# Ledger of designs, part 128: VHH binders against q9xw16

Target 1, 132 residues: q9xw16
Amino acid sequence: MSGWNAYIDTMTAAAPSIKRCAIVGAADGSVWARTEADNVFKASEEELKTFVALFNDVTQVPAKGADIEGVHYVVPRTEESLIFGKKENTGFFAVKTKSAVLIAVYEGPNEVAAQVRKAVESMQTYLNNAGY
Short names: E, the ipSAE of ESMFold2; O, the ipSAE of OpenDDE; V2, 0.75 times the mean of E and O plus 0.25 times the DockQ between their complexes.

## First folded at step 9 (VHH)

Design y65 (framework vhh_6fv0_2)
Fold by ESMFold2-Fast, scan of step 9:
Formats: sequence, structure tokens, C-alpha cells
Structure y65 (fold): chain B 132 residues (1-132), chain A 119 residues (1-119)
Amino acid sequence: as target 1 above (132 residues)
Amino acid sequence: QVQLQESGGGLVQPGGSLRLSCAASGFTFSDYWMYWVRQAPEKGLEWVSTINWGGGSTYYKDSVKGRFTVSRDNAKNTLYLQMNSLKPEDAAQYYCARGLPPPRSGDYRGQGTQVTVSS
């Protein structure tokens, strides 16, 4: 499991509306760390491999959407290193660093989405500055 | 310039204890997560423990949990590793590091301190 679980704990503490999250390899979608037990992040290895490949050309994503944990999300738009989506009261933010992709699934209205985005982007900045 | 200096290693018998220290300089110590890693002869770097900015959250490799305790003193810019119930498999060069686990060649780390466990 490694020390990456410490960063999962940090993100969930910073934004309590995060229900499930993971840190995965940007090259292959391999799981480095994820939430467990009652909050287990359920995405398959094949789904994650497909998901991280979306960052190779984020401009194609709004036309197709994105699948996380077997749920299809509408992706209204993307930014260079950010993919986000919404389905009912569930949403996600995914950001790419040099070596990793951070995925956070949350529940709640748009007000809590802003908090989740800030937490994920703060961790993205920290990891990029640390060379990851 | 970032500098990390480990100390406290030595020869100890199985079941013995050692306390490692890491003196940090050249950066704002309290802004960084710190970790301990080790390397046995002819082996790769192995993560041992992580501690957050304030010292309130600590994480350990399964095989050292309950035996090792990481702590920090931000006023003194010093990281510690208390090692109890040492086993022969704990023998290694121990490094403190500024960065993130898993360790990388580009992470800032010190010269290390040698821990030998022999009866």
C-alpha cells in the first residue's frame, strides 16, 4: 500500500463531502492508494486505464462523457489537466499531475463541489511541486 | 540549499532500541511532509514511515507498525524515528527525506545513518 494512503487521508479531511477518492498512475491507471471499507473506491483496473487515457486529449471528453465506478458522467467541459462531471447529486473532479491522476467522487450541491475542487487542486499543486 | 542530516544509527542487538534524528535546513521545515526510508545492501529504497506537516498524522510500513514511532519538532527543524524491538531485517542505511512516498532519485534526502542489528 505504501505511504500514498496519507494523501488520501489529507484530501478527505480537507473536503468532507468527498465520499470516495483515489490516486492512480497517470501512465496506466494503476491504483497507488484509494479509500477503503465503507468508502471503497470501486473502479476496475480496466476502467481506470481508460479513464487516465482521457488526459491524452481532454477536448474529446465532453462529447463522450466519462465512466467512473461503472457510472456514466456528463462532462460539461474540461481544462488542460482537469476533468469533472456531474450526475444528479453525485459528481467528481479528476486532476492530472506529472505522474499521477487524483480522482475524488463527492455528493452534494454545487456549493460543496467548489470545496472539493479546491482540495483536489491544492493536492495537485503540492504533488507537482514535489515532482509527482 | 536544502540539507538533511541523519544521526543516531549504530550497532544494536535484536530486541534493542535506537532513536534516529534528522536535522533539516535550507527550507521551511513545517511546510513539508517528511518521511523515513531505508536501504539494505543490494536492495532498493524502502518506505518506512510518513509524518504530516504538524505531526498529527503518522503512517507506517506494516512490518514496523507498533515498533517504530515517527515524530517531529518543528521549532527545532528536526525529524525523529524511535525504533523499538529491532529485528535483523531492520538492518539498513536509514535516510530522512523531503518529498513524497514512494521515494525517487530526485527527492531531497540526507547521507543516511547506518543501523546494524546483530547478536
Scores: ipSAE 0.015, ipTM 0.267, lowest interface PAE 7.6, mean pLDDT 85

Design y66 (framework vhh_6fv0_2)
Fold by ESMFold2-Fast, scan of step 9:
Structure y66 (fold): chain B 132 residues (1-132), chain A 119 residues (1-119)
Amino acid sequence: as target 1 above (132 residues)
Amino acid sequence: QVQLQESGGGLVQPGGSLRLSCAASGFTFSDYWMYWVRQAPEKGLEWVSTINYGGGSTYYKDSVKGRFTVSRDNAKNTLYLQMNSLKPEDAAQYYCARGLPPPRSGDYRGQGTQVTVSS
């Protein structure tokens, strides 16, 4: 396990409704850390490379949606460094920092989604302030 | 000027214990997560342990879990690493660092303290 597992643990502790998450390189989608074992984040290398490239032009994402772990999500809108989506009882939040993309997949109602977003954005702020 | 200074290294036998200290100055220590990394002879830098602002959350490399304990004293601006049941594989130069661990370039890092484990 890499030292980046401390970030994974911090996010999942802050929002227990996060079922799976990962921290990947913004340039290439390479996995720095992810949830493992029973909660393994199952996105392929090719899928992650495609996903992080969405941040190059987030305005195109709502028209096509986004794929994570082979699941197609409807993306209602995007912000400069935030892509989020929903599919039935599941959803995700993905945020970009200078060097990384944080992806959290969760299950539950809108109240839960707000907690997940807060956890992911708090980590995004920390990493940006640390120069990542 | 940010400074981190490690101490407490030395030579111990397998199964022995050492307590490393890291004295921080030049910044508000309690506002930062801190971590320990090590570099063994002929090997790269390896993350060991991380501690949050107040010391309530700690994280460890799998191979040191149950043997190492990280702690901090914010009143003294000091970070600690208690190392018990030391193994030959733990022999390395140990560094403290400010922030969360790499794989990217770290924030501020000290000069290190040497730990040797030999019978």
Scores: ipSAE 0.016, ipTM 0.247, lowest interface PAE 6.2, mean pLDDT 84

Design y67 (framework vhh_6fv0_2)
Fold by ESMFold2-Fast, scan of step 9:
Structure y67 (fold): chain B 132 residues (1-132), chain A 119 residues (1-119)
Amino acid sequence: as target 1 above (132 residues)
Amino acid sequence: QVQLQESGGGLVQPGGSLRLSCAASGFTFSDYWMYWVRQAPEKGLEWVSTINQGGGSTYYKDSVKGRFTVSRDNAKNTLYLQMNSLKPEDAAQYYCARGLPPPRSGDYRGQGTQVTVSS
């Protein structure tokens, strides 16, 4: 088990509405850790490489949307180092740190979305403070 | 040199309690999230619990919630896991680990401490 798998487990424990998530390299989208088995995060390496490149200019993302696991999400707006989107009752939050991108896919209402965002941003803060 | 040393394991009956300790050295303990993982002979490594730098945020595997409590004493560089209402399925080698190894470097874990639950 990689050390990064413990952070996947920590995020999903903090926000049980997360259905799938991953920690990937910010430079290349390489997977460091992801949910597996019944909750396997299905994005290809090529899709993730495209996705992490969106953080090079987040202001362009609302016009295009974002693709994760072959699903096209509407991105209503972005914040510095934060991309989030919706597709019906499914959504995601993705945050960039110095070296990583954290991606969490969830299902549920707005209360669930707020919990997922908090979990992902908490992890982002910790990683940035640790130099990642 | 990063060192983690677990202790406190042993043999207990179902429903019993144990308190595990992890003594840390070779790094600034208070700067790191810490976690506990376990491995039973027939299973892979399982995450058990995580605690943040200050000890104010704790997270648990669903099957141990309400029974296990993680805590830390930053002045003593020590991590703890209080285990109550132990079940046979909790029997495993328990390891403490330091958070945030680079993916390629693995994590820092101690040698572990054995927990056996038997009637």
Scores: ipSAE 0.058, ipTM 0.482, lowest interface PAE 5.8, mean pLDDT 85

Design y68 (framework vhh_6fv0_2)
Fold by ESMFold2-Fast, scan of step 9:
Structure y68 (fold): chain B 132 residues (1-132), chain A 119 residues (1-119)
Amino acid sequence: as target 1 above (132 residues)
Amino acid sequence: QVQLQESGGGLVQPGGSLRLSCAASGFTFSDYWMYWVRQAPEKGLEWVSTINLGGGSTYYKDSVKGRFTVSRDNAKNTLYLQMNSLKPEDAAQYYCARGLPPPRSGDYRGQGTQVTVSS
């Protein structure tokens, strides 16, 4: 097992409503770590390569939406290094660091979304401060 | 200003034990995940173990699981690696590093400590 699984475990412990998550390379979408077994993150390599490329110009994403695990999400807006989306009661938060993109898929109401966002952004801050 | 200083390496026979230490200074140790990496003469850098901020979550390379234990003492700014049932393939220069694997240039700042396993 990769040492990156430690950070997957940290995010899911901080926000138990995260159903699946992954840490992928910002340049190529290569998987560094992801949830497995009952919570397997199912995105293909091709999909992840396409997804991380969205961070090249986040301002274009609301017009296109985003695909994660074969599900098309409506992206209502973006921030500098944050893409988030909704589809019914499912949503995601994705943040970019210098070297990585963190993706967390959750299920639940808006109060749950806030907890998930906090967990993902806390990890983003930590990784950026560590030079990743 | 940031310094990591490893110690505790040495020569042991197969099946022996060693406890490595890493003294950290120049930064707030408790704010960082820490990890151990090693490099043998014929191999590349290998990640060995990772420990979270409080020490409650630990992770290991498959080949060392059950034999190695990583721990930390935030009050003493010290990281440890207890190595039991050492095998010849564990022989390497061991480094502690600040942050998260994989190893990056500038991550591991210590000079390392040599572990030799021979009969």
Scores: ipSAE 0.014, ipTM 0.249, lowest interface PAE 7.9, mean pLDDT 85

Design y69 (framework vhh_6fv0_2)
Fold by ESMFold2-Fast, scan of step 9:
Structure y69 (fold): chain B 132 residues (1-132), chain A 119 residues (1-119)
Amino acid sequence: as target 1 above (132 residues)
Amino acid sequence: QVQLQESGGGLVQPGGSLRLSCAASGFTFSDYWMYWVRQAPEKGLEWVSTISTSGGSTYYKDSVKGRFTVSRDNAKNTLYLQMNSLKPEDAAQYYCARGLPPPRSGDYRGQGTQVTVSS
């Protein structure tokens, strides 16, 4: 069902520096929605399954980093439901809700990272309040 | 307790119009995205349309674009689906639901409202 693309559109409208993003199932990493065409989010099913499992113990992530779309990101620190990382001029924010993980990959300096984080956390709050 | 009650279905001829309503209670309607899904007797559940909390963003199944319009009245806690230029393929039980549709079938409230298109 493609109705979940409405959330993708909402996040990208709120933070235009988001290059690619996805909403995936928290239990299995299954893709619910993602950016498409010229901005297609290219993570494999195996990579997403591994990535969502990181939320089982976020305290271990800074020691290992995280892989998204075949790119290894340095994760400087984590919060209970937030993993974020950087690699040169790119970065990502990923947040977990009850049923989903939202992943946004952006490109740009530190100033745009704050806007991307705000957009992702705003959607996380909305989905949690909606029971997702 | 969340409750959603659909109405407005009926029998129309091809090319006709119907307006479906969904009355919501038991939650703060204006805080939630809403959507419409349908199911024909011999088919699976099919997503039709989604509307944002303010009504500022709307999304449609490709086959209904230009014919269906989703809207909402937050003061009345009511969701609407205006259906124009109805085709036989639109005949189905229509359901409204709170939130965003999950990738599979999701949860639905009430028994829905039946739309029949017959010449």
Scores: ipSAE 0.014, ipTM 0.234, lowest interface PAE 6.6, mean pLDDT 83

Design y7 (framework vhh_6fv0_2)
Fold by ESMFold2-Fast, scan of step 9:
Structure y7 (fold): chain B 132 residues (1-132), chain A 119 residues (1-119)
Amino acid sequence: as target 1 above (132 residues)
Amino acid sequence: QVQLQESGGGLVQPGGSLRLSCAASGFTFSDYWMYWVRQAPEKGLEWVSTINTGGGSTYYKDSVKGRFTVSRDNAKNTLYLQMNSLKPEDAAQYYCARGIPPPRSGDYRGQGTQVTVSS
């Protein structure tokens, strides 16, 4: 298996409510690693290319929402390097580093969202400090 | 500049053990995840193991689980790979690398250390 899966495993271990996640290239949305099998992250290359481009101007995202795995999410607000959304009992957090975008899709109530955000932001900090 | 120097390879019989070391310099070792990769003759580069900054989280290629143990000593800027129950399929040049593991190329500058397993 790819060594990038070690980073996926670290995030899912820190926040077990993460159902699917991926690490993709910030420039083009190319998949570096993603969850597989029963937890396969299903986003297409075209969808990921569109998604990472949202980080070029996050202020426009709340008006449009965001699509991940063919699901349209309401994005209530954004931060400079963070896009997050909700669709009923499902949600996501996506953070941008220098070279990558980390995307975590979770299922559960608002109580689990904070843990997912913390896991994703911790990995974002590590990768930025490592130069990625 | 970043320097990574591997050592500890050698010839061993099937079932034997070796301990590889990687001496790091030119960067703050304790800030980086580290990993081991290997390359057998006429094969591509293959990921073997990854260790986080503090050494508390380790990850392994399925075929080496239970046989290999990665560890690190941040005070000595050194990464280790303890290899037990070596098999002929483990014969390869072993390299250490920092940060992001393959498929993106790692930053390793060492010549690697050769592991040969023969009867």
Scores: ipSAE 0.017, ipTM 0.364, lowest interface PAE 6.5, mean pLDDT 84

Design y70 (framework vhh_6fv0_2)
Fold by ESMFold2-Fast, scan of step 9:
Structure y70 (fold): chain B 132 residues (1-132), chain A 119 residues (1-119)
Amino acid sequence: as target 1 above (132 residues)
Amino acid sequence: QVQLQESGGGLVQPGGSLRLSCAASGFTFSDYWMYWVRQAPEKGLEWVSTINTGGDSTYYKDSVKGRFTVSRDNAKNTLYLQMNSLKPEDAAQYYCARGLPPPRSGDYRGQGTQVTVSS
C-alpha cells in the first residue's frame, strides 16, 4: 500500500460523494494512488496518458470533451489548471499541480459538486505548497 | 534551511524493539504530513508509514501493521516510530521525510538511522 493513499482518503473523507479518485503523474499519467475494491478507479495507462496531456492546452477540451474510465464527459469550460465535466448524474473534477493530476469522479447534484471541487482544490493547494 | 535528524537505530535481536525519533527544524512542523521510509542494502526505497498533521490518522505498509506505531509531538517538532517484534526483513536505513512519501521523491528527508536485526 502506497503512502499516497492517505491523500486519497483525505479527499474522500472531505467529500463523501466522491465515488472514485486517483492521483497520477502529470508528465505521463502513471498512477501514484487510487481508490480500490468496490470503488476502484478503472482507467487504463493509455487513457490516463491521453487525459493528462489535455492540460497542455485546456482551451481545446470543451470542443471534444474528455474520457475517463471509458466514459465520455461533456466539458462545458475549463480553467487554467482545472478540467471538469458532467455525464447525467455523474461528474468529475481534475486539477493539475506541478507534478501531479488529481481526478475525482462523483455522483450527485450541484450542491455535491461544490464540495467535491473544494476537496480537490484544497489538496491541489497543499501539493503545490509542498513542491509537487 | 529545512533539517530532519533521525536517531534511535541500532542492533537488536529478532523479536526486539526500537524507538526511532526524527527532530525537525527550519519549517512549521505542525503544517506537514510526515512519513517514514526505509532502504535495505541492494533494494529500493520503501514506504513504511504516514501520519497526518494532527496525528489522528496513521497509515502503514501491510507487513508492519500491528508491529509499528507512528506518532508525533508537534510541541517538540518530533516524529516517532515505535517498532516492536522486529524481523530480519526490517533491517534497513530508516529515514523520516516531509510531505508526500517516496518513491515519487519526498520534499525533504534526513540522513537516516540504521536498524540491524540479528542474533
Scores: ipSAE 0.015, ipTM 0.307, lowest interface PAE 6.1, mean pLDDT 85

Design y71 (framework vhh_6fv0_2; at its last look DockQ between E and O 0.88; V2 from the best seeds 0.76)
Fold by ESMFold2-Fast, scan of step 9:
Structure y71 (fold): chain B 132 residues (1-132), chain A 119 residues (1-119)
Amino acid sequence: as target 1 above (132 residues)
Amino acid sequence: QVQLQESGGGLVQPGGSLRLSCAASGFTFSDYWMYWVRQAPEKGLEWVSTINTGGSSTYYKDSVKGRFTVSRDNAKNTLYLQMNSLKPEDAAQYYCARGLPPPRSGDYRGQGTQVTVSS
């Protein structure tokens, strides 16, 4: 594909509890790569544009929540480059780099969430160090 | 500037083995995650394996797990892929790549080395 699929594959191999994920442009939410087939990440272009704009002021996000794949997530708190949410047995972690936003949707309890967060933050650190 | 040169491909019978090498130059090899990707006739580019900067973490496509082993020698600026128990489905042009996504990924991918699996 775009070449970015190697990063998607690496994240899912590192944290098998990731059910769907994507790498999108930080400026516009354009999809660079996403999980496909049975694990297709289903967010629309409009939804992703709205989602990446949340990183312009993360302090507003807990009051509004966040929508991913047509699902509204409660966002309990945010960090400067991290938005995460939970809804029932589903959750997500989204991290911003200089040029990209990594979004990983997972299913499972808090123990699973910690593994997913680690995988996504590891990739975030690597991409930032590579200038992305 | 940045160069990646693959070698080690060839023709093997099903069940055979090959060891691919990728010589890197023009950048600080030890700063980058490296990966192997492949492209078979009539197929898109497929991710095969990833290795982190120090070589302590490796990841594999499910269909090659247990058969392929990625490794690196940072002192020699070289990436390796040991391929055992080769199957016809593994026949492809194999490329190493510096862990840079587009638009740079194409600039930092080598020429590739061909792997053919046939009797």
Scores: ipSAE 0.210, ipTM 0.601, lowest interface PAE 4.2, mean pLDDT 86
Fold by ESMFold2, look of step 10:
Parts: sequence; structure tokens; C-alpha cells
Structure y71 (fold): chain B 132 residues (1-132), chain A 119 residues (1-119)
Amino acid sequence: as target 1 above (132 residues)
Amino acid sequence: QVQLQESGGGLVQPGGSLRLSCAASGFTFSDYWMYWVRQAPEKGLEWVSTINTGGSSTYYKDSVKGRFTVSRDNAKNTLYLQMNSLKPEDAAQYYCARGLPPPRSGDYRGQGTQVTVSS
């Protein structure tokens, strides 16, 4: 297992509503770690390359939406290093660090979204402080 | 260079307790999240617990919640795992680990300490 898999396990433990998540390279969408087995994160490398490029100009993303795992999400808001997507009772948070993008796909009402965001942003801060 | 050394393993009966220690050197210990993994015979490595830099947040695999407690002493560069109510399924080689290797590398781990649970 890569040295990044423990962070996947840590994020899913921090926010149980996270159903799938991944840590991918910000430059190329390469998968450093992801949920596996019954909860496999299924995005292709090609899809992930397109997805991480959205962070080059997050102001354009609400007009386009975002695709991950072949699912199209409405993006009601972005921030400098954060994209929030929604579809029905599911959603995602994605945050960018210096070298990576953390993606967490969750299920549940909007009330759980804050916990998911907190989990990914806590990891974002740690990675940025460590130079990642 | 990063060095980690686990200790405190041994033989206990079911329901017993052990406290594992992990001595760290070669990096600024207080800047890193630390975690415990374990490996039983014929099984892969499995994540057990994570603790953030200051120790204010801890995370556990479901099967050990309520029985195991991770902690750290940043003044002593030491990570701990208190294991209570041990079960035969907890028997494994336990490793402490520091993440954030180069993207394609394994984590930084020590040599491990053996935990055996038998009556």
C-alpha cells in the first residue's frame, strides 16, 4: 500500500458520510491513493486530468459544472482552492494543495456537508504545511 | 534520516491490555500526523489509528474503537497505542508510521513489535 492510503482511511473515519475519496496529483490527475474494494473510486486518469485542471480557474466552474466518476454535478460555489458539487442527495468537496487535489464524494442532506468539508480542509492544511 | 522504533509488544490473554510505544527521530515529530498499522500472518497491512500533530484529533478503525487509544508526547518524540480488551483478531505485528513519503514510495515505518493474544 502507498504511504498515502492511511490518509484515505483517516478522512473516511473523520466524516462517515464520505462514501468514496481520492488523493490525486494536481498537475496530472495521477492517483496517489483512493478508496478501493466495495467503495472503489472509479474515475479514469483522463477524467481526473480534466477535473484537476478546473482549479486553474475556479471562477469558470459554476457555469460548466464538474464531472467525476462519470457523474455530472452542479457546482453552486467555488473558492480559491475548493470546488463543491451537488447532485440530488449526493455531493463532493474537492480541495487543492500545493501538489495534490483531495476529492471526497459523500451522501446525505446538506447538514452533513460541513463535516465533509472540515475533514478535507483539515487534511489540505496539513499537506500544505508539509510542502505537498 | 527518519527512524521509528516500536516496543511494548508481548503475549497477553484475551481481554488483556498492552501499551505500545514508538520512539521517533530524524524529523520534527510535532509537525507530522502519525499512525499505527498492523499485519497479521497471511494478511496485508491494515490501518489501525491516526493522530494529528498536536494530539487533539484521533481516528480509529471501527473494529478497535472504544478499545484502543492513540496518544503522543511531543516533548519526548514518542507515539503510544494503549490496547485494552484485546481479542485474538488483534494479534499482529504492529508498526508506527509517518506518512508523506514521495508519492510513489511506501510510508516510513519501524521494524514493528509483535502482539500475541492467547489463553
Scores: ipSAE 0.551, ipTM 0.812, lowest interface PAE 1.9, mean pLDDT 89
Fold by OpenDDE, look of step 10:
Structure y71 (fold): chain B 132 residues (1-132), chain A 119 residues (1-119)
Amino acid sequence: as target 1 above (132 residues)
Amino acid sequence: QVQLQESGGGLVQPGGSLRLSCAASGFTFSDYWMYWVRQAPEKGLEWVSTINTGGSSTYYKDSVKGRFTVSRDNAKNTLYLQMNSLKPEDAAQYYCARGLPPPRSGDYRGQGTQVTVSS
């Protein structure tokens, strides 16, 4: 268990609807930590490399969507450091820090999305302030 | 140099209580989220609890919710873990930790303090 695993556990504890999550390098999508055991985050390195590259031009992402763990998500909109997607009763929030991308995949109705976003953005803010 | 020193462990009976402390030095304590982890015999390191910089947000492993309380005193550079209603499965070496090492690396932890729960 690395120090980043504790932050994975923290994110999962922040919102019950979060099922899987990962912390990856913003530059190359390399996995720093991810949920494991019964809720393994299953995105491949190639997929994550492609995913983190979406932050280079977020304006184009709504038109094409985003793939995580082999699942295609509709992306309603993006922000400079935020990509979120939806698929039926599932979705994801991905936020970019100075050096990382935090990804949280959640299950539940739309009402749970706010709590998930808050969880990842809280950590985003902390990491940014810390220089990460 | 970042230093963390845990204390307060000991032997207690099931249902008993302990209060762990962690003295931090070598960094601006109030700038960092802090967390507790533990390692039981023949088990891997597991996360127990996290607290944000100001202490306004706390997070817990499901198995310790309602029994453990994490807190901090930034003026004293000290992290705490109040453990109530202790169970045998809580027995472990407990570590306080600070994250945010170089990317993809580990964390800063102390030497730990031993918690034993036995009748």
Scores: ipSAE 0.889, ipTM 0.935, lowest interface PAE 0.5, mean pLDDT 94
ESMFold2 (binder alone), look of step 10: mean pLDDT 86; pTM 0.871

Design y72 (framework vhh_6fv0_2)
Fold by ESMFold2-Fast, scan of step 9:
Structure y72 (fold): chain B 132 residues (1-132), chain A 119 residues (1-119)
Amino acid sequence: as target 1 above (132 residues)
Amino acid sequence: QVQLQESGGGLVQPGGSLRLSCAASGFTFSDYWMYWVRQAPEKGLEWVSTINTGGGDTYYKDSVKGRFTVSRDNAKNTLYLQMNSLKPEDAAQYYCARGLPPPRSGDYRGQGTQVTVSS
């Protein structure tokens, strides 16, 4: 286990509706840590490289959507360091820090989306303050 | 050098309580989130609890929620785990750890402290 695995466990404990999540490098999409076993995060290295590059110009994302784990999500809007999307009863929140991108895929009603966003943004704030 | 030293383990009956401590040195303790992990025989390493830098935000494994409480004293560079209503399934070697972001791998952990739950 890497040190980053504790952060994955922390995010999933903070928002139990997170089905899969990962922490990846902002520059290259390399996986630092991810959920495993029955909840394995399955995005390929090529897909993650493409995904993190979306943060170079988030204004283009709503027109195209975003792909995670081979699933195409509708992205209704973006903020400077936040991309989120929806597909049926699933969705995701992804936030960028100085060095990392945090991705959380969730399933459930609208109430759980707010919990997932809070968990991901809390981790984003901590990592930015720590210089990541 | 980074050092973490756990203590407070022991033998208790089911339903009993123990308080674990982790003394940290060699780094600025107040700058790091800290966590507890455990390893039982025949099991992999399991995350138990996380606490943020100020101690205001805590997170727990579902099976220990409501029974375990993590806390920290930044003035003493010490992390704590209060364990109540202990169950046989809680028997394990308990380790404290700090997060270690890439590019370095591994955790800074001590030798751990053994918790045994037996009637």
Scores: ipSAE 0.013, ipTM 0.347, lowest interface PAE 8.0, mean pLDDT 83

Design y73 (framework vhh_6fv0_2)
Fold by ESMFold2-Fast, scan of step 9:
Structure y73 (fold): chain B 132 residues (1-132), chain A 119 residues (1-119)
Amino acid sequence: as target 1 above (132 residues)
Amino acid sequence: QVQLQESGGGLVQPGGSLRLSCAASGFTFSDYWMYWVRQAPEKGLEWVSTINTGGGETYYKDSVKGRFTVSRDNAKNTLYLQMNSLKPEDAAQYYCARGLPPPRSGDYRGQGTQVTVSS
């Protein structure tokens, strides 16, 4: 397994409501690591390329929403390095670092969402401090 | 160069305990998340536990939760794994690790320390 797979395992363990997640390159959306097997993260590289480009101007995202794994999410608001979306009982959090974008798809209510956000932001802080 | 050296493995009976140590050098230990991985004979490498830079956040493989505790001493550049209530399924070569940045796959690992659980 790659070293980045350990971080996928870490995020999933930190927030068990994460159903699928990935770490991708910020420049091109290339997959560094993702959940596999029964919880495979299904986004294509073309979809991920489009998704990471949203971080070039996050203020435009709420008007259009975001697509992950062929599912269109409503994005109620964004922060400088954070995009999150909702689709009924599912949602996602995506955060950008210098060279990566971390994406976590989850199921559950607002209490679950807070745990997922914490896990993703904790990883973001580590990667930024490490220069990634 | 990055160097990691594990110790503390051995033979224990089911239900026994071991404490693994990992001595790190060649990098600023306190700047990195660290993790433990293990590999059983004829099996793939599997993640066991991760600890953040300050030691305040820890994460575990489901099958070891409540039995294993990861900790670190940044002043001593040392990572620990306390293993309690050991089961035969925990028998493996244990490695401490730090991930490699992309595009490289894999991690920096030490030589490992062998854990055997049998009666």
Scores: ipSAE 0.036, ipTM 0.481, lowest interface PAE 7.0, mean pLDDT 85

Design y74 (framework vhh_6fv0_2)
Fold by ESMFold2-Fast, scan of step 9:
Structure y74 (fold): chain B 132 residues (1-132), chain A 119 residues (1-119)
Amino acid sequence: as target 1 above (132 residues)
Amino acid sequence: QVQLQESGGGLVQPGGSLRLSCAASGFTFSDYWMYWVRQAPEKGLEWVSTINTGGGYTYYKDSVKGRFTVSRDNAKNTLYLQMNSLKPEDAAQYYCARGLPPPRSGDYRGQGTQVTVSS
């Protein structure tokens, strides 16, 4: 298998509370892989292009929030390669690698959020080490 | 040049066990996450299992969870899949893989090893 689908499958197996997930190009937000069918990641190409551009200056994001799948999330803080947000019982973690952005949308309490963050950061570390 | 070679497949009865091996060469094995994927006749490739670089984290397709165990020996550059309680639906060609995701083209998987489950 040459596709990014194995990475999507790996992340969702590691954190079953991930409802929708995608791996997109850091330069343009192009979708490399995403969850499909009943859990299809619904963000448009235009929205993803806007979203990945947030990583050009993460310090501005807490003031504005972030939009994913047409949903506006409050972003309490950012780290250099991490944006995360919360809206009621849903949230997301997005991490940037050299050439990709990984986005995971989840539902559940803080314990679930920690598992999702771990899954996304583990994949970020692997991809960076592989040169992506 | 990257090379992966699977072995250990064969014919077993339902409920039986097999242990697959994958010998890796041509790259620094300990730097890569490794995968097992399978393909039954007339079907596409299915992801089965993933193991991280150190072997401390493993992930499985739901239908094999609790029955299959992936492991690795970085000193031997070898990946393993222990398959217990085999079902007819597990019959497939099994491949170990180190995928090359886009934007690079390519697929680093071996020639595979055949697993047949029948009475």
Scores: ipSAE 0.013, ipTM 0.354, lowest interface PAE 7.6, mean pLDDT 83

